# Ledger of designs, part 1: miniprotein binders against q8wwc4

Every score and structure here is a prediction.

Target 1, 195 residues: q8wwc4
Amino acid sequence: STEEKPQQHQKTKMIVLGFSNPINWVRTRIKAFLIWAYFDKEFSITEFSEGAKQAFAHVSKLLSQCKFDLLEELVAKEVLHALKEKVTSLPDNHKNALAANIDEIVFTSTGDISIYYDEKGRKFVNILMCFWYLTSANIPSETLRGASVFQVKLGNQNVETKQLLSASYEFQREFTQGVKPDWTIARIEHSKLLE
Unless a header shows other numbers, all headers, positions and changes below count from the first letter of the chain.
ipSAE, averaged over its two directions, is called F for ESMFold2-Fast, E for ESMFold2 and O for OpenDDE. V2 adds 0.75 times the mean of E and O to 0.25 times the DockQ between the complexes of E and O.
[cut] stands for letters that were removed.

## First folded at step 16 (miniprotein)

Design k1
Fold by ESMFold2, fold request of step 20:
Parts: C-alpha cells; structure tokens; sequence
Structure k1 (fold): chain B 195 residues (1-195), chain A 101 residues (1-101)
C-alpha cells in the first residue's frame, strides 16, 4: 500500500470511467431514446460516443499540426475560422498539448443532448461530448494551475510524468428526411489551452 | 401517438416530470402495447426516484413483446446504473441473442 502499483494508469482509468451521476444518466438516456425511436433507428448513443472519441483524437491532432484545410468538412466553417488564429498563435508546447492519442483518452462523458427544430422546420440534434486525456507535452505548471499530474511507470523504475487535460466538442447533425446523415463539429473547447 | 410523445417531451424539458408522465399514462391507456411509451415511462419513474416502478414497467413491456431487443437493452442499462450487475448482464445477453435472430 505504501508504493505505486504497476497498474496505476489502468486503475486510474477505471475509477474515472466508473464515476457517473445517476440522474444525468437518466436524462441523457431519455433524449438518446427519443432520437432512436423517432429520428433514426440506426442511432446508438454508445456507438456515437465511440465514433466521437475517434473524431476527437483525429481532429485534435490535425489542430495541433495546424492542418486546417483537412478540417473543413469536419468542423463548421465559422468555428474553424475562429480557431485558426487562436491555434496558430499558441506556443509549440501548447499546440502539442492539443493532440490527444486515442489510447490516452481516459474518460469520455456525454453532456447535454439538444433536440430542436430551426425556423425552417429542419430537425437538429446537438450532442456535447467531454473528453479527458493524458499528455506528455511540457506545459509550465503556472499556466495550468490545478491541472492533475499522473505518473506512468515504464520498465522497472522508469517513471513518465503526464498531465490530465479536458476538451469539449459539440457535434451537430440534421435529421430532416432526405438529408445526408453527417455529423459536424459545431463547437470546440480545450480547457486551459483555447479559452 | 408520436405527437403525444413530443408533447410529453416538451413538458419534460420544462421540468414538469409529473405532467409528462401523465401524458404517457394516457397514451398507454389508449394503446396498451405502445412499447416506446412504456420505455419512456420507465425512464421517467427512474428519474422520479422510483426504480421499482421503472423496472416493473419495462418488465411489462417485455411480457407484451418479448421479441423486441430495445427493451432488454434498456433494462440492462438501467440495472447496470442501479448497481445490479448480474441482472444487467442477463438482459444484455438476451438482447444480444435476439439481435442475432
């Protein structure tokens, strides 16, 4: 008990993934059920969440590399335009911290789900996803006050220090009959990096 | 029937859980085998803090239509959230078997 276990990363990941608020679960399930029942019988919040995790890893990497042209069909144009200046002006270590390797995303949660019609009667769903990921990027502790630091054992006694960061991506899709079923990222927030 | 569900959902979004539940109760009174309404009633009972009633409603839906995968999947997820892991696994396995039929 006085020493760090060999499976510290696995233990931490399980604890974070198991932490949930039962009332928020029910509220999310009601909205997910309505989407499935009345909009798209192929919709699954579990499958969406896995796809959103993959999209987060992909988009965050492209953002860190400033490859904005590759993001034009994935991120809403007005959102991408606003992000270009913010990302380009970041120091290289902050840019590197944007990228989340899919194997290092330790926690994913579903936030608000919005089901609504616009003034033209088009049907929309917005799903907010929060991702928590580990980074080895060298970010000064003063800039990220309160950031969690984790130690990962490599080999016998080799320890790598990683920081835990979070990001929120809002996904939007039009469910109007006859419209191509594409999800677009309508908002991107990286806590303490893009604020 | 679908329009009743959206009317109830508007009450739910306003925080009026009891009014939303009453609309679903009237819907199932008129259409007793409306499985989507029974599923939503189960979820509403759970949000109101009555997990026993929530489970009873979903089990009623199962007895009416034992071939519908979505009710077993939903009940398994609900039981998992309630910490009843063995029961949850039983319903998840049933849902998987029905999907492969």
Amino acid sequence: as target 1 above (195 residues)
Amino acid sequence: TEEWSWKAFEKYKQGELDKALEIFKELVKKYPDHLEALALMGLLYLEKGDPRKAIEVLETAISMAPEYVFIYKLLGEMLQELGKHEEAEKYRQKAERLRNE
Scores: ipSAE 0.674, ipTM 0.901, lowest interface PAE 0.9, mean pLDDT 82
Fold by ESMFold2, look of step 17:
Order: C-alpha cells, then structure tokens, then sequence
Structure k1 (fold): chain B 195 residues (1-195), chain A 101 residues (1-101)
C-alpha cells in the first residue's frame, strides 16, 4: 500500500472584511433616520439587521432543503416561483452550500436602502442586506472560481476546511397607513450558486 | 415640516448636498428647535466632509432638548465612525443613563 500525500493545490486565505466606510455609513444612516422619523418610531437599523441575519439563516436553510411551501409567507411569490426550478436543479453539494448556519455568518452589511412611492401612492422601503458566511459543503473549486477557503482549527484536534460565500437578500415593507407591518423578501441572490 | 424634509431628501438623492443643506437651514431658521432637521443637517455635514460642523449641529440639538436619547445616540455613533472612540463612549454612556431614567 503506497502512501500518497493529499493534493495541496488550495491554500488557506484569510480575508479581512468589514472596514467601516464612513460615506457608506452616513448614507445608510440618513435613510434609516428618515424611516424612523417619518414612518415608524420603533424602527432601528441595528435591530432590523439582527432580524435580517436570522431570516437569512432560516430562509437559506429552507431553500437548501427545497421546502418551498414554508417560504410562501416569507418570500415574494414571483421570487419564489423563479427560484424553485433553479434550486431544484442544483446538485446536492450546491444545495447544501445555500444554507447558512447563524454562527457561521461572519460578516453582514447594509447595502442600498430605497424609500419610494408607487404609482398608487403606496409607501415602500426596500433594504438590501449582504451576508458573508462559511460553509463546509463540498463545492468543486472550478465552480466557485475566486472563492476563498478558510481552515478552521477546533482546538488542537481537527482542521476543517470551509469556503466563504456571499448572498444578498432584499427586504421590502409597505409603510402605507393601515397596512400590517410585514417584511417580505423581494429578491434573493446567492453569488456563484444561483446567478 | 415633513414636506420640507422630503423636498431636501429629493435634492440629496440628486447629489445636491448643498441645496439639501440650504433647505434644512431655512427650516431651522423658521423652527429653531426642529430636532429632526438638526439631526439630518449633522449627517449631511458629515457626508460633505465637515465633521466639525456635524458635531456642532448635533450639540446644538442637545442644548435644545437635553433629555432626548436619540440625539446622544446619533452623536456617539457619528464620533465612533470618525474614530473618536473615547468621546463616542462618553455620549453612549449619557444615552444609557437617560434610557434608565
């Protein structure tokens, strides 16, 4: 029995994410302040971001398991309809990579916040949230060109290899007087998996 | 007053920071204790690259309404983003004291 060394064509890369950008922060804060001041005095962008992180973990897990019926009240119908065939057609390892464990979401950021009125005078807010998460799913490197790989040491025992993936979820709520205060997911992007 | 703020916000969206600031300046001339306008002016000065003026405007808002927690919280957040961590902590602690009262 001849011993062959594992191929080490991939090296662990550490990526430092999440430097604050003061201009991006202030632009986000202005829009969050307008929502708080004029639409909902209970609104907090930090509380929203915490809830959005939890929703991302929950929805991404349900997507990976193809549990689309459980998503019908969380995700806009046209978005869910477009996703069903895409997700179902994925290989199992790609499906598993969709799921983000809450403890492995290593970076979140607020993207664009849109405050607008539609043609009927209804008031809307859309908040784009970007998530970066680690996965242990076995994804071929040629499928995820440019993806970062992390090695995580759990004590002085096993080394686990993980890949860093990103997703963008756009949340939408109607603030029109008399409408119940529900956030729905109006757009889902899982970079390199569903694009 | 909400109407003025949305008019200013439309100028802001077009990239006209100076015109948005002028609208808020006119609003606070008519209503000097308009805390929302003062807060937005502070944020606009920060985006314009004038953090000293941003801090001054928020301190003016504090003098007008020293019991309102959101002004101290916003100033603390602003100072944190500017890297002035010791000063930010002072305002964070003041906001926490007011919340507990």
Amino acid sequence: as target 1 above (195 residues)
Amino acid sequence: TEEWSWKAFEKYKQGELDKALEIFKELVKKYPDHLEALALMGLLYLEKGDPRKAIEVLETAISMAPEYVFIYKLLGEMLQELGKHEEAEKYRQKAERLRNE
Scores: ipSAE 0.646, ipTM 0.890, lowest interface PAE 1.0, mean pLDDT 82
Fold by ESMFold2, look of step 16:
Structure k1 (fold): chain B 195 residues (1-195), chain A 101 residues (1-101)
Amino acid sequence: as target 1 above (195 residues)
Amino acid sequence: TEEWSWKAFEKYKQGELDKALEIFKELVKKYPDHLEALALMGLLYLEKGDPRKAIEVLETAISMAPEYVFIYKLLGEMLQELGKHEEAEKYRQKAERLRNE
């Protein structure tokens, strides 16, 4: 009974908060419209968000496996350099907590979108994506801020404990005319695991 | 006209929604069929808390260019966020019909 209330309460809050916050929708839509209208008519925030979710699952798995060579063209050099030492120094259970299985990402939201020019007139867009995912990694809750523990029914009707973790990935692309349309991950945060 | 939109966006970033709207209203006075400006005005009215005006502006854009898919898509999305699901479905179906032509 008590297990049902915590799980139902948290799931209900996540759904209600997303439904009840139209002002964040319109702010995101204005910036997405400007990118589409004036930078790239092929841009779609829904398609970007779907791709970003796939990238998060892929990159977070590679991070957990310390496969930094495979990240060199996906993550900004400065970010990857800082990540190498931090990730390799983590205990195995903390490394495993970095990985997000695509099927266990329970909530995705678009955060801040920045549209700006640098001093050379190059056009940039940064999009912050926030992901919430479940993990079976055994992490003490006192170690992680905002972490929650759930009792989860699996398909075999056995109960398994899961922790809800969050991560934020900031994507950057240069929209300057003549530049290849590639997104690079310019910032990675994993529930204080990588601070 | 792109430069006008960026001038308005600078005011928007500073939190000056009314000044951003003023710039778009002046742009539309000079270019009444400027679809991107009408779309942005609609979104700004929605952020300002005036959904009736937001819908009115997008319907004006439809009357100016009934063949442009992005206006129907935007209006459908806006109506969905306002909880007007039957009306939103009408505009989503129209957008899909135009896209397939």
Scores: ipSAE 0.665, ipTM 0.898, lowest interface PAE 0.9, mean pLDDT 82
Fold by OpenDDE base, fold request of step 20:
Parts: structure tokens; sequence; C-alpha cells
Structure k1 (fold): chain B 195 residues (1-195), chain A 101 residues (1-101)
């Protein structure tokens, strides 16, 4: 009678995404208030964060597909040029791992808000957004040193092995009279994929 | 008006929280109905670790402009972060009512 070794119940490590540092929360709220008070009365950090999440999902998908022409109005020219070179050289599994589906975004946080004047007196606001998302792309664990592999059951689907990835997108807007009120992505970082 | 705010903000960026608060206190003394100053003071008191004073200042702002939805929203969020969920919900409900008016 061959004793069936008890299947070790892989404890689903709940990624307790740590509460944002209360100080960072207050700092972000102060800066968000300043944007509202002096730059844009329609500004909402909550609405911005939701829009940024959607933009991240969209842009990351287009990057994974090498559709750089569709990003010209969304991403700063210099950033897009650098990304084109980096992304085209990636293996297909790494390209696929750039894509974040909106339903696979586990956590969104505002990293920092910067309000500054340039040498020409133009007013800028930069908002750094940080995203944690799950990828189904099969990236060798050797390349993703320290990536936690999670068995995630999304809805009624089979248990899939997903890897947790992070990305940082910096959104910039110029607040100068007569300038189009558009947010552009001024920085893109995908940890472990785009170094 | 923008000039004082930037001075206070620069002091805040430099880690001089108490000096930033002093600037706002002086401004509120001169202009008691300055809602932006009151709101920022509330946030700064929270960062200083004085949630009681933060609430007091924001309640003062509400008393000056009870129609100002932003203050209710800010106070609700602040109370939520302080673990005062029941009080936070009261202010969220007030904010929602005012938006629908």
Amino acid sequence: as target 1 above (195 residues)
Amino acid sequence: TEEWSWKAFEKYKQGELDKALEIFKELVKKYPDHLEALALMGLLYLEKGDPRKAIEVLETAISMAPEYVFIYKLLGEMLQELGKHEEAEKYRQKAERLRNE
C-alpha cells in the first residue's frame, strides 16, 4: 500500500500589500490639494488614479504588442524612443509580461507628486503612479529573482501560476495658459523587464 | 495669495512643518474665512500627529462654508485614515448629498 504523500497545501500567501505610510498619504493629499487650489479646480486624485490605471493597462498592452506608433500622443517622444529600442530586443515572453490587464492589477498607489517651475517659468505637475500586477507570461524564475510565484484562481478559471510584477508610470501635465490640458507619460519603468 | 501658500509649501518641503503651520496660522488670523489655508492646516496637523487639532480646524472650515464639498471629502478621508470609520462615513454621506444638490 503506497502511502500517497500528503499534497502540501501551498498556503496562498496573501500579499498583504502594506498600508501606505500615513506620512506619504498626507503628503500626497497636501500636494493634490495644491493642484486643485491653484492649477485645476476639477482635479481629483481619486479620479486621476483611476484614469492612470486605465492608461497603464492600455499603454502596457500596446508596448507588449510593439505598437509604438499608437503611443506617440500618450508617451513623451524621448521616452518612446528609448522604449522602442528596449522592448523590440526583449524575448516574446518578456514582451507579453509587459501587458497588464485591468483585472490583473492588484494594487495602485500614488508614489509622489511634484509641482515645479522650469527655467522658462512653465508650470508642471508630475504624478508618479506605482502598479502591481499579475502576469501569466512564463518568465524563468532565474530572470525574475525574488518574484513571488502565486497560484491565483481568478474567478471560475483553473488555478494559474502567475507572477507578480511592478511598474511605475510618471504622468506629466503642463499648466500654462494656452497649452493643451493633456496628461502625457514622461517615464515608464517595468521592474525586471525594462532595465 | 498664491505667494504665501508657496512659502509655506517650501517650508514644508524642507521638513520645517512647524514653520509651515505658523505661516498658515498667521494667514488664518488675518483671513479667518480662508478655506484653503484651513484645509492645509488640517492636513499639516495630521502629519504633525495632532488629529484632534486637524479635525477642529476642518470643522471650523465647514462652519465657514457648509456648502463646500471638498472640506467634507477631506475630513472624511482623514477620519478614515485615523480608523474612525463611523465618523468618516457621516462626512462621506454629507459630501454625497451636497454633490447631488
Scores: ipSAE 0.124, ipTM 0.624, lowest interface PAE 2.6, mean pLDDT 81
Fold by OpenDDE base, look of step 16:
Structure k1 (fold): chain B 195 residues (1-195), chain A 101 residues (1-101)
Amino acid sequence: as target 1 above (195 residues)
Amino acid sequence: TEEWSWKAFEKYKQGELDKALEIFKELVKKYPDHLEALALMGLLYLEKGDPRKAIEVLETAISMAPEYVFIYKLLGEMLQELGKHEEAEKYRQKAERLRNE
């Protein structure tokens, strides 16, 4: 009677890198409260973060596919122009690695919030969002210095080798009477891919 | 009132936390029911490392305006960040009830 050794379910230690610096948390909450109090009573940082996550997944997918025309309303013109040049020159594996599926996003954090006035008295809010996501794209380790390779079993799927990538998207909105209340992406950074 | 809040915020951005708090204290002295000022004071006390005073200020705001959802939400979030999960849940539940009313 060969005692089948119980397969130790390797609990994928989700390294909850989640301890935001308490100071950063407070700063973010102060600024978020200011937005709510003085600019938009419907503003919620939680709801914004969820929307930003969806936008990131959508935009990153379109970038990976070089569908720049579909991004004209979502991404600032100058940023999109620069991205078009950078992304087009990338190898296919790097292009594929730009895409983040919503289910592959393992961590989302609010970075910096900026509130500023221009010389014309227009009010702007910028919110930097940081994303960590898993990619199946085979990127050479030399390009991904310090990328952690994880063996992840997502649901009932086979164990796949995934690499952890990060991206930062800055969302901008103008809070001026009569201006369309839309968020646009004012900056896109994909560490190790779009440097 | 808004101008005073922005003045305090500019001091805060400059790293002058105590000056920002003093401006809010003056504002609250003049307008004791200014809920936004009380909320911001609470957050600033938290950054200063005085969570007791932060909670006290927000409880004061609650006592003045028990119908305002945002106060309960903020207090719940603060308590959660401080590791007071049970107390946080109480305020989150209160906030949710008030939103549905």
Scores: ipSAE 0.355, ipTM 0.770, lowest interface PAE 1.6, mean pLDDT 83
Fold by ESMFold2, fold request of step 20:
Structure k1 (fold): chain B 195 residues (1-195), chain A 101 residues (1-101)
Amino acid sequence: as target 1 above (195 residues)
Amino acid sequence: TEEWSWKAFEKYKQGELDKALEIFKELVKKYPDHLEALALMGLLYLEKGDPRKAIEVLETAISMAPEYVFIYKLLGEMLQELGKHEEAEKYRQKAERLRNE
């Protein structure tokens, strides 16, 4: 019994995905600190990231089920309008691949944080979150460039093949004094499935 | 003082790290116990590639306000990112003890 080359290669890819970029970390931390210090002392990037992970699992499932009416409270209207045609035209296996089960999200990262004012002087923060998740959906590997296939051990004797996919969700909140502290999803990208 | 922080942040967004840092240095000269400015200076030193100065600035903030949890948490996070895991754990434990008081 020799080592399986696909298993070792998959483990190596997972280690590379864990590489931290210290410049990106500090840039994110500066902006997160400014939000905490001057906008909302209850803001925590750690708590936001966990909530964003929950929102990603919930919204991606609703997208896969084409339940757009339930998304109107969570996703910006213009974004949802653009997504309806794209999602409903997907093959069923691609729709199923949109859904991310919370326990199959293997990596999350924060991308850009923007702090800005609009024309009316309203204060906004946008936070880009990137998610990497495993799927058992039957996606032809020929159509997914750069996708990785992993073998996952289930229980003592079971092995399951899964694909690693990524998605980016941009969250927006208005921090203007007196405004309800709600986050809305202002952009949704599912790599190779929705572009 | 908040106005000074946003002025520095405008320079930072333009990629002018040295100018942003100079504004925070002036702010701290006028208000030596401005903990938010010290924290931001530490982060700016880290982005400039001077982790020793970054740690020194945050340790100065600790000496001035040893009861403030956010400084210990930030220093622990910074040390973790620098690969100094034992020191990072020490500050994380201190932050946890202060939060539970």
Scores: ipSAE 0.663, ipTM 0.897, lowest interface PAE 0.9, mean pLDDT 82

Design k1
Fold by OpenDDE base, fold request of step 20:
Structure k1 (fold): chain B 195 residues (1-195), chain A 101 residues (1-101)
Amino acid sequence: as target 1 above (195 residues)
Amino acid sequence: TEEWSWKAFEKYKQGELDKALEIFKELVKKYPDHLEALALMGLLYLEKGDPRKAIEVLETAISMAPEYVFIYKLLGEMLQELGKHEEAEKYRQKAERLRNE
């Protein structure tokens, strides 16, 4: 009777100790509170961040596949047009590296929150989300100058060399009565890939 | 009240943290039960580097409105950021209990 040793799945959660700058944390909380107080009593920065993470995983996957038509409702038209030109010109390994699986996202942070009024008195909120994710795409080290190469052993699999990439997605919503309460991605940046 | 909060926020955006705090102090003096103003004051004190006043302000808010989940959540988050994990947990648990009521 071979006692199957419980495979301690050491989920080496690479705690990317994203030292949130305490100042940035406070600023983010102030602005998040203002959104809650004056715009949407159901707003939660935690819930928003989780939704943004899911949106990032979905959108980045579609970008990697050049499925731009499926992004028309999710990404601002002007941004999508610019992305179409940039992404189509990328080599296949760089396109593949745009995709982030939810499980490969090691860190999520709120970069900035902007609350502003336009000339017509419409209220807008922009939330910049920053993501760090692992890619298995083979990107030359020269292109990834300063990317930390992590050897991540995921379970019993062979030591795969994964590279840590970052992306920033800015989400925009209009808080005007009668306007559809949807977040739209107003900016997409993938460091080292979409320069 | 909302107009005053926005005025304070504009001062804050301009880097005038002390002026923002002054506006909120006046607002709270006039409206002691203004929970939003108290919450923002708490956060501003934290940014100013006065965690003691931040906690004091939020505890005051809790004392006036013990049913408001957001105050407990905010205080819990602030305490967590300050490394006071055990104290933070107390307020997180209270927030969770109030959400389920």
Scores: ipSAE 0.234, ipTM 0.668, lowest interface PAE 2.3, mean pLDDT 82
Fold by OpenDDE base, fold request of step 20:
Structure k1 (fold): chain B 195 residues (1-195), chain A 101 residues (1-101)
Amino acid sequence: as target 1 above (195 residues)
Amino acid sequence: TEEWSWKAFEKYKQGELDKALEIFKELVKKYPDHLEALALMGLLYLEKGDPRKAIEVLETAISMAPEYVFIYKLLGEMLQELGKHEEAEKYRQKAERLRNE
């Protein structure tokens, strides 16, 4: 009776120790509280972050597919124009690596929150969201300097080799009476892919 | 009241944390029930590296307005960041109970 040694499932604790700088965490919470207090009593940074995660997964998938027309209502016109040129010129493996599945997003962080007034008295809020996600796209290690290769078992699937990527999306909303309460994406950055 | 909060925030953005705290202290002295000012003071004390005063201010706010879920959530988050997981969980549970009422 060959005692099958229990395969120690190395729970790769992806402790993405996002050492959020405690100062940045406090600053973000202060600004989020100001949005709630003075702009929108229904605003929740937690709910916003979840919505932003869904938007990121959707937009990144459409970018990877070069479906720019479907992004016109979601992404600022100037940003979308610049992205069309950059993304179209990418190799197919890099295009595929832009796509983040919601289940492959391992970390979401709120970056900087900006609150500003224009000369016309219009109020704007910008929220930078940072995402870390796993891709199955085969990108040469030379292009991904400092990307950690992880062997991830997602659920009952086979152990796949995935690479960790990061992206930053800035969301903008105008808080003026009579303006539609719509968030638009004012900036998109994919480190190592859209440089 | 809103104008004073924005003045304090402008001082904070300028890196004048102590001046921002002074403005909020004056505001709370004049309006003791100003929950937004108390909450912001709590966060500013945390940034200043005084978690004891942060907790004290937020507990004061809780005592004045026990129905406000956001204060419990804020205190729970602060305690979590300070590594006080057991204490944080107590406030999270209290916030959850108030949401379900």
Scores: ipSAE 0.210, ipTM 0.648, lowest interface PAE 2.3, mean pLDDT 81

